# VHH binders against L-Ala-D/L-amino acid epimerase, part 29

Target 1, 347 residues: L-Ala-D/L-amino acid epimerase, of Pedosphaera parvula (b9xek4)
Amino acid sequence: MQIKFWPQDLKLAHTWTIASSVTSGSDVTSVGIVQLTDRDGTVGLGEAAPARRYNESTPGSLDFIAKVDATKLSFDNIEASMKYVESLASGQFAAKSAINVALLDGAARKAGKPIYDLLGLGFRNNHHVTSFSIGIDKADVIRKKVLAAEQYPVLKLKVGAADDKANLAALREAAPQKWVRVDANEGWKTKEHALEMIEWLAQDKFIQYIEQPMPADSNPKDIAWLKARSPLPLFGDESYHTAKDVDHCAECYHGVNVKLCKTGGISNAYEALQVARKAGLKTMIGCMIETSILISAAAHLAELCDYLDIDGNLLTTNDPYLGVTAEKGLLSFASAPEKLGLRVRAK
Below, E stands for the ipSAE of ESMFold2; O stands for the ipSAE of OpenDDE; V2 stands for 0.75 times the mean of E and O plus 0.25 times the DockQ between their complexes.

## First folded at step 10 (VHH; framework vhh_8fcz_2)

Design q7 (from m2 with R31K Y57W; at its last look DockQ between E and O 0.74; V2 from the best seeds 0.00; counts 0 for: pae E 10.2 > 2)
Fold by OpenDDE, look of step 10:
Structure q7 (fold): chain B 347 residues (1-347), chain A 121 residues (1-121)
Amino acid sequence: as target 1 above (347 residues)
Amino acid sequence: QVQLVESGGGLVQPGGSLRLSCAASGFTFSKYAMNWVRQPPGKGLEWVSGISGSGGWTIYADSVEGRFTIIRDNDKKMVYLQMTSLKTEDTAVYYCAKGRSEWRDSGFQYEGQGTQVTVSS
């Protein structure tokens, strides 16, 4: 096995702002690309999209990847490969995700299957709908963003800032009847304030659910208090990293947001989704600002999800890969140039 | 296999009332929101109304708000649409559609043949 890795700059269509942090100080964000090549020429692609929220970075991810002995990786033994990779350091979930995704891509290609078939999940084209995220901005800009996103039937509005009410109003002016998901990214610091905001939001009949209203390190009793009183379902995002968080989230939330960059890849995301479902939680799969590599990777798990928010590539202008498409928000591999593995190919 | 069977359509005069019914099978009924959608002649599919799995949440298109009422019976696995003050523009084939979850939902699956509603003087 050989490993190549490099940074990839992604240009954002709009300045991206959430309650907890700005993804970049500029209109550019960076990811790490990983390419594994077996001795027989089989190639697997992966991607590291680290989140500053979790103290990860692209340079850090690449440094971690640089420490990986490629000779210890195999498409034929993903479990052993990952055991090795996991032993190198704690954390570094984005980097580990890149390796895991690449391994599964290669393994699936060798098996002559797309990953969703390798996993026994299948994939229904034009069935799964992804939301399109609207970052925090001024109300007039929100309006413009929403109008520009006309093709998407479901929006996710980022909130947790001072102008939340103005922004929702602007959204509704531009889109009177679109379904909207709300992501607070831990922006509401007290349970009372969170409840107040949620009750206000609930007056909008087209609001579907609230993601991570309070900080993940909040007292679980406070979050449970909020859950019991919320008129809308609550989804844990920052509170749900891996399957190990299921008990906590079962107590505090109605659903959970799974991300490859949080779990450490498709394998762990698969587990996280299954464990959540078993616990009675609703499931959604999310993303960071990513190329079609990770977006497609996430799409392979779509059948395990009640909701999908995998729009990271749609927020960029220079995605260098082709994979799953989301025309009108409908996910489809039908036009993907590659039929196997991730079903992703470089442009 | 999800099965949805609509009934209750017919011909009615403007201002009249109809009650549509949908019998559902092949899934845990109470775990899914249910919807009504309609297809007017020569037009695409239009969403009409939705109800959560428990029945505690209802939502309506602006065009039918205040005139239509969606209800469900989870014991019987039935969803209903009570239509009042019917208008000519309500003329359509009506379909029952299964949601993706018990909550507010933008996604739905319709499998039935639908029931024809015609509003005409």
Scores: ipSAE 0.041, ipTM 0.557, lowest interface PAE 2.5, mean pLDDT 93
Fold by ESMFold2, look of step 10:
Structure q7 (fold): chain B 347 residues (1-347), chain A 121 residues (1-121)
Amino acid sequence: as target 1 above (347 residues)
Amino acid sequence: QVQLVESGGGLVQPGGSLRLSCAASGFTFSKYAMNWVRQPPGKGLEWVSGISGSGGWTIYADSVEGRFTIIRDNDKKMVYLQMTSLKTEDTAVYYCAKGRSEWRDSGFQYEGQGTQVTVSS
């Protein structure tokens, strides 16, 4: 088959205002796009959204993809295709995700199905709710971002910095009863400090859970100590890469956050979600900053998830694809222009 | 199918008390948080109180804290709302609602007809 790949810059929608004017800022992040085309002309799309946290980059992901021999890939045999791709290097999860997603898009199109039906999951439109992320910033910027996010029933607040209490207070000034999910991103370095912060968060009546309170490489006994004392549910994000991490995360957390670019694609994310569910963990699927390709890919797994945080394309101004929508935070494929595969099309 | 049947409403004077009941069926009751929500006349739904699947935590809206108590009996698949010091503002149709998990959640499932509480002289 033929493989094409290219970088795509995504512009972040940073907006804040001051009393007399509006000042907007835009930062850029980069993803890699993969397109596979077989001899019949069937096209599959994929995306790599690497994170520096896992020692990956877009140039590195594209360099890996450049080494893939496309003649060893087939929409008719995804398992063998991915066994070959896995043999080329350890790691490279974002690049492997791009190839796996593209393979599934093409395979599902050839089977005449959307991916969620190919997986036997189905998808209920307007049933699955995504959170919408509010980053760390000055209090007045947080208030304005929260007001602009009024349509979303659930917000995600990034914490783990010195001003966490002021930032939550700013959010509550703008939205006194909005449901909030908190992500510390490994920001609380000791179990005692983490517990203090969690107990403070629990005083707020509308906090649902906390992601990754402590570093992933913390002593597991410290994380388990924290879990046993926490008044709020704890989710492992950085701690849950693949299904191999399930025993550790079952000991340390109440739930886990699966991301396609951590597992290496839909196939491994499906396994990671199922293994976590069988272990009694709550599940969520999350994302990086991504286009509608990866956001839609994650949405195809929604029926396996208790929670979703797949807002990565909503945080950009220039998503070049159409797919799953999130009107009022409700995920739907009802207006997606494609009927099959990922249900994604270029604008 | 999930079924939630509310009862125990009525007409009371301000300062009075009522106990609402909700009988649940069609799901593993103890694995889900339960909530009371209410709909005041001409208004949308308003969350009142929640209780975890095990009963290990309870939480109340500011407007009812100290006056209302949520209780569950997992053996009987019942949730209750004990209301005291009732105010005219508490007039509403009250619904019990199933959460999405044993923990706090913004998503609720309710199928009952609700029970009317009217607080007036």
Scores: ipSAE 0.006, ipTM 0.435, lowest interface PAE 10.2, mean pLDDT 89
ESMFold2 (binder alone), look of step 10: mean pLDDT 86; pTM 0.884

Design q8 (from m2 with N35H; at its last look DockQ between E and O 0.01; V2 from the best seeds 0.00; counts 0 for: pae E 21.2 > 2, off the site)
Fold by ESMFold2, look of step 10:
Structure q8 (fold): chain B 347 residues (1-347), chain A 121 residues (1-121)
Amino acid sequence: as target 1 above (347 residues)
Amino acid sequence: QVQLVESGGGLVQPGGSLRLSCAASGFTFSRYAMHWVRQPPGKGLEWVSGISGSGGYTIYADSVEGRFTIIRDNDKKMVYLQMTSLKTEDTAVYYCAKGRSEWRDSGFQYEGQGTQVTVSS
């Protein structure tokens, strides 16, 4: 097998520094792209979207991928291929995700199926809705962004900052009754403050849930204390890395957020979702800032999810791939350029 | 190394005034929003006010709007909280906090030891 890999810069469409539109720096993030090609000419695509929160970076992910001996990879044996890849280092989940996704893309193409059928899940077009993220900004910019996002039935609002109340108020001026999902990103440091903020959010009546209210490394008793008192569902994000975290998250949260770049790919994300469901947890799949490669990869798992937050490519201006669409927030492969594998093609 | 040093707290009667100061160092001050947060006795942290990196945009918690004014001096790398019409409910340790970006809406991290404000008859 041949392996090619390269960095891809993604330009953010929505920046909280809009009033500084004349600033010297552009808002750019980086992902790594992987392309595997079999001797039969079958191509599989993958992507690494590392997060600094987990001490990963695009250069680090590409350095790991450079160590992979492509002759030990096969679309016909993903389990053995990933056993080899995982033996090269601990961690490196974004890089491992890129390889796993590329292997599944190729394997599914060779099997004559989209990945969701290879997994036995299927996919119902226009049934699954994704949230759309509204970034932190001043009130008049938030109102404009919310009005421009009218087509999306569910918004995601970042919180965990000093201005949370003002930000929600600005959103509600523009959209008094729109459903909102809230992500605190570990921002509320004590259980008492977290509960105070959650009780405030509950007064709104249109908040669906709260992601990661407290740091993942908080005392588990404090997180469980919060869960027991919360009037809103709590989801673990930073707390749920792989299926191994399920017992902790069942104690501390009502649901979990699975991300491909936390699990190391579709294979492990499938397991993480199934294990969480068996434990009685609500499930969601989320993303980082990503191209259509990873967004489509996540969409192939949608039938295992109660909620989806896979808007990462919609937050960019230069996604170089076509795949799953999110017209009016509804996920669909109906117009995807490929019928097999990830259902993704370069523009 | 980021340093934030709060001062100006003290004991004051209800209806009185205080001005809190925060001296900042170890980062490009004008490129970051600054915030004041407080911790009342027996309660968690609560956000009080924010100001953009340029100083052109301010925002306040409902409980203090009209009574408190946040001000920054980018040349001196200082942020202030001018408090008037103080109430017993304003009793707290007040912390200065650095924002994640130049916008007051960007979230914050506190680093200092805080300054005690006690409003008591």
Scores: ipSAE 0.000, ipTM 0.104, lowest interface PAE 21.2, mean pLDDT 87
Fold by OpenDDE, look of step 10:
Structure q8 (fold): chain B 347 residues (1-347), chain A 121 residues (1-121)
Amino acid sequence: as target 1 above (347 residues)
Amino acid sequence: QVQLVESGGGLVQPGGSLRLSCAASGFTFSRYAMHWVRQPPGKGLEWVSGISGSGGYTIYADSVEGRFTIIRDNDKKMVYLQMTSLKTEDTAVYYCAKGRSEWRDSGFQYEGQGTQVTVSS
């Protein structure tokens, strides 16, 4: 096995801002690309999209990847490979995700299957709908963003800032009847304030749910208090990293947001989704600002999700890969240039 | 098995009032939001109103806001729709529907035969 890895800059279509400032209002973000090549020529692609929220970075991810002995990786033994990779450090979930995704891509290709078939999940084209995220901005810009996103039937509005009410109003003016998901990214610091905001939001009958209203490190009793009183479903994002967080989230939330960059890849995301479902939680799969590599990777798990928010590639102008498409918000591999593995190719 | 039985429909003049009832069984009633939907003649199904599992939260379609009131009795496993100021356009078969959760949801489960509401002079 050989490993190549490099940074990829992604240009955002709009300045991206969220309550937690994960992207810090940047116009450019970077990811790490990983390419594994077996001796037989089989290639697997992966991507590291680290989140600053979790103290990860692209440089850090690449440094981690640089430490990986490629000779200890095999498409024929993903479990052993990952055991090795995980032994190198306790964190670096984004980097580990890149390796895991690449391994599964290669393995699936060798098996002559797309990953969703390798996992036994299948994939229904034009069934799964992804939301399109609207970052925090001024109301007039929100309006413009929403109008530009006309093709997407479901929007996710980032909130947790001072102008939340104005922004929702602007959104609603531009899209009077679209379903809207709300992501606070931990922006509401007290349970009372969170409840107040949620009750206000609930007056909009097209709001579906609230993601991470309070900081993940809040007193669980406070979050549970909020859960009991919320007129809308609450989804844990920052509070749900892996399957190990399921008990906590079962107490505090109605659903959970799974991300490959949090779980450490498709394998752990698969587990995280299954465990959540078993616990009675609703499931959604999310993303960071990512190329079609990770977006497609996430799409392979779509059948395990009640909701999807995998729009990271749609928010960029220079995605260098082709994979799953989301025309009108409907996910489809029908036009993907590759039939196997991730079903992703470089442009 | 989820069972929903609607009643209370009838013929009423414009401006009149009706109260619809729905008896629910086969599930933990208080854990699910309940909804009313209706199908006007020659039209598709449209959502009318919803109430959370606890009854603490209600929502209405714009077309019925201020005229209709949804309430529930969790002890009796009943949901009601009080309709006032009825209009001819309210004419429809009304169905009681079970939500996916105790909150609002875009998905509904309706198993009943519905109850006919006709508003006519």
Scores: ipSAE 0.023, ipTM 0.358, lowest interface PAE 6.3, mean pLDDT 92
ESMFold2 (binder alone), look of step 10: mean pLDDT 87; pTM 0.897

## First folded at step 11 (VHH)

Design r1 (from q7 with D105Y; framework vhh_8fcz_2; at its last look DockQ between E and O 0.01; V2 from the best seeds 0.00; counts 0 for: pae E 20.0 > 2, off the site)
Fold by ESMFold2, look of step 11:
Structure r1 (fold): chain B 347 residues (1-347), chain A 121 residues (1-121)
Amino acid sequence: as target 1 above (347 residues)
Amino acid sequence: QVQLVESGGGLVQPGGSLRLSCAASGFTFSKYAMNWVRQPPGKGLEWVSGISGSGGWTIYADSVEGRFTIIRDNDKKMVYLQMTSLKTEDTAVYYCAKGRSEWRYSGFQYEGQGTQVTVSS
């Protein structure tokens, strides 16, 4: 097989925060793109979206990919291919995701199926809802972002800072009855403070759940203490990296957030979702800032998920790929230009 | 100045055991995850294991899971790697690494010379 890989800059979308200091598209992040081509000319696409939270970077991901011997990869033998790739290093989950997704894209194309059918899951168009993220900002900016996001039936509000109550109030001023999912990103450092914040959120009546209220490395007994008392469902995000974390998360949370760049691709994300479901956990799939390659890859797993938060490409201005759409927050492949594999094509 | 001093390496036969130690100074030890990484002869750096600042969670590379145990003592500012059932493939220089930094984002930081582990009969 032949392998090509390159970095891709993504421009983050912005609204005005003050007249003199912010321009749309001025913030840039990078992902890595992988293209595999077999001897038959079948092409598979993948993407690495590393996060600094997990000590990964786009240069590091591409350096790992450069060490992969493409002659040991095959669309016909994904398990053997990934066993080889896993043997090269521990970690490197974003890079491994890029390779695994590209392998599945190619394998599904050769099988004459989209990935969701190769996995035996199917996909119901216009059934699965993604949240749309509203970041921490000044109240005026939050109101403007919420008004601009009216088409989305569910918002994700990032919290974990001093102004959490003011930020929710600003959101509610603009959208009094919109469903909201809260992500604290490990921001509430004690179980007592976390419980206070959760009880306050429960008064709102339109909060669906709370992601990662406390640090992932908190004493598990404190997280379990919080779970036992919480009036709202708690989801582990930073706490749920791979299927190996399922027992810990079943003790500490009501649900888990799976991300392709945490598990190392679709194969491991499928396992992580299945073991979580068998353990009685609610499931969701999330993302980083990503192109339509990874966003579409995550959407292929949607039938295993109770919730979805795969808006990473919607937060950019220059996604270079077409794939799954999220019109009015509803995920659909109906307009995807490709019928097989990831159902993704370069623009 | 961050300082990490590794010790406890040596020559062992396959199936043997070693315990590596790392003495840390120059930073608030309990606020950072600690890691063990290794560099096999002629190869790049490989992450081995990590432990949270509180010690509340550990994680291992698949190649060492069940054989290696990472432990920390926050009062003594020490991190250890207890290695058992050693294989020739475990031969490497082992480094202790402070977690979650810009240096770690683009690669691991090494603060010492490391400690050599050689597994051969």
Scores: ipSAE 0.000, ipTM 0.128, lowest interface PAE 20.0, mean pLDDT 87
Fold by OpenDDE, look of step 11:
Formats: C-alpha cells, sequence, structure tokens
Structure r1 (fold): chain B 347 residues (1-347), chain A 121 residues (1-121)
C-alpha cells in the first residue's frame, strides 16, 4: 500500500459564522486529502475535515497521517488496518476518517460495488433530501442568502446569536413556506433560555427540529429537562460523537447528528447511526466544509438517516471532485462519474 | 408501536376533489395532534395540515388554506383530509403524521407508506 496526502484549500461562497465560532474573516478553509494505492493499482480516496470545536486542525491531521505506515494498511482487511491506525494516537478523528474512507473506497472498488452496496444499505436516487445551511449574518444578508438558495426545499438556519429573531424573519420573508431546521451550535446557555427560544421558534409551523440547543457539557438533567418540555424535536450534535454516546443522547435528545469527522470514518458512523436507531433516536448525518469526497462518503449512509445535512461542498466555489449531486436538494449518484467505491472522481 | 395507514389517493383532474384517510393505532389517539404532510415529485417533505388531539383546532399551510379540510374521529382513531379545488401542484405522496403532543405541528412521526395523489388533466 502507498499513501499520498496533501492539503486542499476550499473557498467559501459566503462568509460562514456559527454561534460557537467566530470566523476570522477568512473565506478559505483547508482539508486534508488522502489517496491510498495498493500494489494492484486500486485507489481509495479519503478526506480529513477537522473541526476546531474538537481541537483538531488540518495541519494536525496531516501530521498524523504522515505517521501512518502504509504497509500496514490493506483494502482486504479494513478492521485490522483501522486497529493499527487507532493505536497510533487517541483522537484525530478527522485524520482517521480520511484513512477509513479511503480504505472503504478501495475495498468497494475491489469488490466491484459502490460503498452503499458493500455495506448492504443500497441507495435510492432522488429520495434523500439534504438541507442547505444559512450561516449567521445580518438580516439583509440572510435574505440574500435565502434567495440565492431558492432551489433548495429545506434550509438549516444557524442561530444562537443576538439577532436570531431578525434572521428568522428575514428568512421567512424570502422563503415563506420552506422547511427550516434550526442549529443553535450550543448557543443557548441555560435550559430556561433554550426553552424560551424553542417555544418562540415553534410558532413557526415549518420548523422541523432544533440541533444542539445547549452546550454539550451542560448538566444532563438540564438537557433532559429541556427535552421533556420542548415543542420541537432536539438533535444532539456536539453531544454525539460515536456510538459510545448513545445512552447519554437517548436520555437527552430525540435525535442525533452523525458526522464522519466525529466518528473517525464511515465504519464508525455506520455503527453510530445503527445504535442510535436501535435506541429509538432519530438520525441525521451532517458535515463540515468538505469536498465531494466526504460529502459522497456521507451519502453512502443516507439509508440509515431520517434527515441529511450534507451540503459542505455546496458552500464552496472550488470543489475539486465530482460525486453525489444535490440538485434541488435531492441526493443522487446517477451522474457520478464513477460507478464503484466512493463514486468520486477528481475534476 | 405506532402504526399509520394512509388511503384514498388517486388520479384526479384539476378542480377535482379527493378524501384521504388515515387509520392510526399503537398510541392514545386523542392525546396527540395529527398531521398531513406531502412530498411532491423532486421536492422535499411539505407540511400540509394539522389538527389538535381533541379536534378543537386546525391549521393549514398557506398553499392549501381554504381548499383542504382536516378532520378526525377519535372514536374510530381516524384522521381525514378532504381536498377540494385540487391543483397540479398538489400532486404528491401524502403521509399521515403523529404529533408529539396534543398540539405539536412542527415535529412528526410518520411511518406509513403514504398514498399517491396525482392531479393531472
Amino acid sequence: as target 1 above (347 residues)
Amino acid sequence: QVQLVESGGGLVQPGGSLRLSCAASGFTFSKYAMNWVRQPPGKGLEWVSGISGSGGWTIYADSVEGRFTIIRDNDKKMVYLQMTSLKTEDTAVYYCAKGRSEWRYSGFQYEGQGTQVTVSS
């Protein structure tokens, strides 16, 4: 096995701001790309999209990847490969995700299957709908963003800032009847404040659910308190990293948001989604700002999800890869240039 | 376990009428709001109408207000959607959805197969 890896700069279409992070004003973010090649020439692609929220970075991810002995990786034994990778360090979930995705891409190609078939999930084209995220901004900019996102039937509005009400009003002015998902990114610090905001939001008949209303380190009793009283479903994001968090989230939330960069790849995301469903939780799969590599990777798990928010590539202007498409928000592999594996190709 | 079974869909011309039915089981029916949602071809899920647990309050999406009527029979554990003045844009698979409480129309549980409504000349 040979491993190549490099950073990729992604240009944001718009300045991105969420409650938990203030953008440094940069319209550029970086990801790490991983390419595995076995001796027979089979290639697997992966991507590391680290989250600052979890103290990960692209440089750190690349440094981790640099430590990986490629000779210990095999498309024929993903479990053993990942056992090795996991032994190198704790954490580094984004980097590990890159390796895992690449391994599954290669394995699926060797098997003559797309990853969703390799996993036994299948994939229904034009069945799954992804939301399109609207970052925090001034109301007039929110309006412009929403208008620009006209093709997307479902929006995700970031909240947890001072002008949430104005922003929702602006959104509704521009899109009177679209489904809206709300992501607070831990922006509401007290259970009482969270409930107040949720009750306000619930007056909008087209809001579907609330994502991570309170900090993940909040007292679980407080979050459970909120869950019991919320007029809208609550989804844990920052509170749900892997399958290990299922008991906590079953108590505190109605659903969970799974991300490959949190789980450490498709394999663990698959598990995280399954155990959540078994626990009676609704499931969604999310993303970071990512190329079509990770977005497509996530899409392979779509059949395990009640909701999808995999729009990371749509928020960029220079995605260097082609994979799953989301025309009008509908996920489809029908036009993907590759038929096997991750079904992703470099432009 | 919650079970919802939709019926009553079909092909109808613009301006026509249809009545959808939903049979509910597996929960205390009168304690939960019931909703209708629909998924048009190539579009996402869209909320259509809701009715409180007691049936005392109804609400509609703007697109169907004045044309659709939601009603429920708590004794029979049924919810209905009377559709009139149907338009081509009403073409969709329609689902019955259980609310989370007596009146919660923003969060739904729908597990049925839905019923196809096609409005075409």
Scores: ipSAE 0.015, ipTM 0.257, lowest interface PAE 8.3, mean pLDDT 92
ESMFold2 (binder alone), look of step 11: mean pLDDT 85; pTM 0.880

Design r2 (from q7 with S106F; framework vhh_8fcz_2; at its last look DockQ between E and O 0.81; V2 from the best seeds 0.00; counts 0 for: pae O 4.8 > 2)
Fold by OpenDDE, look of step 11:
Structure r2 (fold): chain B 347 residues (1-347), chain A 121 residues (1-121)
Amino acid sequence: as target 1 above (347 residues)
Amino acid sequence: QVQLVESGGGLVQPGGSLRLSCAASGFTFSKYAMNWVRQPPGKGLEWVSGISGSGGWTIYADSVEGRFTIIRDNDKKMVYLQMTSLKTEDTAVYYCAKGRSEWRDFGFQYEGQGTQVTVSS
């Protein structure tokens, strides 16, 4: 096995701001790309999209990847490969995700299958709908963003800032009847304040659910308190990293948001989704700002999800890869240039 | 296997009323929101109304708000759409659609043949 890896700068279409992180005005983010090549020439692609919220970075991810002995990786034994990778360090979930995704891409190609078939899930084109995220901004900019997102039937509005009400009003002015998901990114610090905000939001009949209203380190009793009183479903994001968090989230939330960069790849995301479903939780799969590599990787798990928010590539202007498409928000591999593996190809 | 069978459509004059019915089977009915969607001639599918699994939540498109009422009977596994003050623009094939959950949802699964509603003078 040979491993190549490099950073990729992604240019944001718009300035991105969430409650938990103020992007210092940078319109550029970076990811790490991983390419595995085995002796027979089979290639697997992966991507590391680290989250600052979890103290990960692209440079850190690349440093971790640099420590990986490629000779210990095999498309024929993903479990053993990942056991080795996991032994190198704790954490580094984004980097580990890159390796896992690349391994599955290669394995699926060798098997002559797309990953969703390799996993036995299948994929229905034009069945799954992804939301399109609207970051926190001034009201007039929110209007512009929403208008620009006209083709997307479902929006995700970031909240947890001082101007939430103005921003929702601006959104509704521009889109009077679109379904909206709300992501607070831990912006509401007390259960009482969270409930107040949720009750306000619930007055909008087209609000679907709320993601992570309170900090993940909040007292579980407080979050459970909120769950019991919320007029809208609550989804854990920062509170749900892997399958290990299922008991906590079953108590505190109605659903969970799974991300490859949190789970450490497709394999663990698959588990996280299955365990959540078994526990009676609704499931969604999310993303970071990512190329079509990770977005497509996530799409391979779509059949395990009640909701999808995999728009990371749509928020960039220079995605260097082609994979799953989301015309009008409908996910499809029909036009993907590759038929096997991730079904992703470099432009 | 999810089965949805719509009925109750017909020809009506503007200002008239119709009641659509949908019989559902093949899933735990009370655990899923139910929706009505419609396809006007030459147009795409349009969402009309939704009701939560328990029936405690209802929602309507602005175009039908105040004129249409969605109701469900979980014991009979039925969902209804009472339409009043019908307009020519309400002309469409109407479909019953299963939600993905009991909550507010944009995603719909419709398997039936639909029922034709024609509003004309």
Scores: ipSAE 0.030, ipTM 0.437, lowest interface PAE 4.8, mean pLDDT 92
Fold by ESMFold2, look of step 11:
Structure r2 (fold): chain B 347 residues (1-347), chain A 121 residues (1-121)
Amino acid sequence: as target 1 above (347 residues)
Amino acid sequence: QVQLVESGGGLVQPGGSLRLSCAASGFTFSKYAMNWVRQPPGKGLEWVSGISGSGGWTIYADSVEGRFTIIRDNDKKMVYLQMTSLKTEDTAVYYCAKGRSEWRDFGFQYEGQGTQVTVSS
């Protein structure tokens, strides 16, 4: 097998700021692209979108990928291929995601089907809605961003900073009845403050749920205390890395957010979603800032999800790939030019 | 097999009242929020009202607030829309729709044929 990989800068449409200390406000973010080609000429594409929050970077992801012996990878045996890749280092989930996604793209192409059919899930076009994210900013900027996002039926509002009340007020001035999902990104440091903020949010009839109100490393008893008292559903994001976290998250949250770059790819994300569903948790699939490669990869799992937040490519101006679309927030592969695998093609 | 069967529509004069019913089957009814949506003639779907699984949270579009009341009966697996002070702009096919959880949600899943409400003098 031949492996090619390279960095890709993505230009943000707006400056991105969240409450987490690992995410900076930047106009540019970087991802790694992987291309696997077997001897038959079948090509699989993958992507690594590392996050500083998890001590990963694009240079680190590409350094890991450079150490992969491509002769030990096969579209015909993804399990053995990933066992090898996982043996090379602990962590490196974004890089492992790139390899796993590329392997599944190639395997599904060889099988003559899209990945969602290879997994036995199917995909219903225009059934799955994604939120569209509004970052932390001053009130005037929030209003402008909300007006520009009118087509989306659901927004995700980033909170966890000093001006949360002013920012929600700005959103409601621009969109009085827009449905909103809130993401605090670990921004409320005590259970008492988190509860105060959640009770305030619950006065707004159009708030659906709260993601990661407190730091993931908080005392689990404090998170469970919050869950027991919350008038809104709570989702674990930073708290849910892999299926191994399910018992903790079942005690602390009403649902979980799975991301491909937290699990190390589609294979482990599928398991993480199934385990969460069996534990009685609501599920969502989310993303980082990503190209259509990872956004489409996540969409192949949509039938396992109660909610979706896979807008990462919509937050950029220069996504170099075509795949799943999100017209008015509704996910569809109907106009994707590629019929097989990820259903992704370079522009 | 999720099934939602709407009934109770009809022809009424402006200012009149109707009560719509939706019989639900094929899912654990109390675990899901329920909604009413409508499709006016020649237009797309418009959300009207929602109710949580327990019934403790209700919400209405501005255009119907104060005139419509959403009610659920979890024992009978029914959701209702009590409509009063009807206006000609309320003319539409009305559908009930299932949310994604017992909490606040807007529904996109509807399986029924809907029930026609016509408000005309």
Scores: ipSAE 0.277, ipTM 0.686, lowest interface PAE 3.8, mean pLDDT 90
ESMFold2 (binder alone), look of step 11: mean pLDDT 86; pTM 0.889

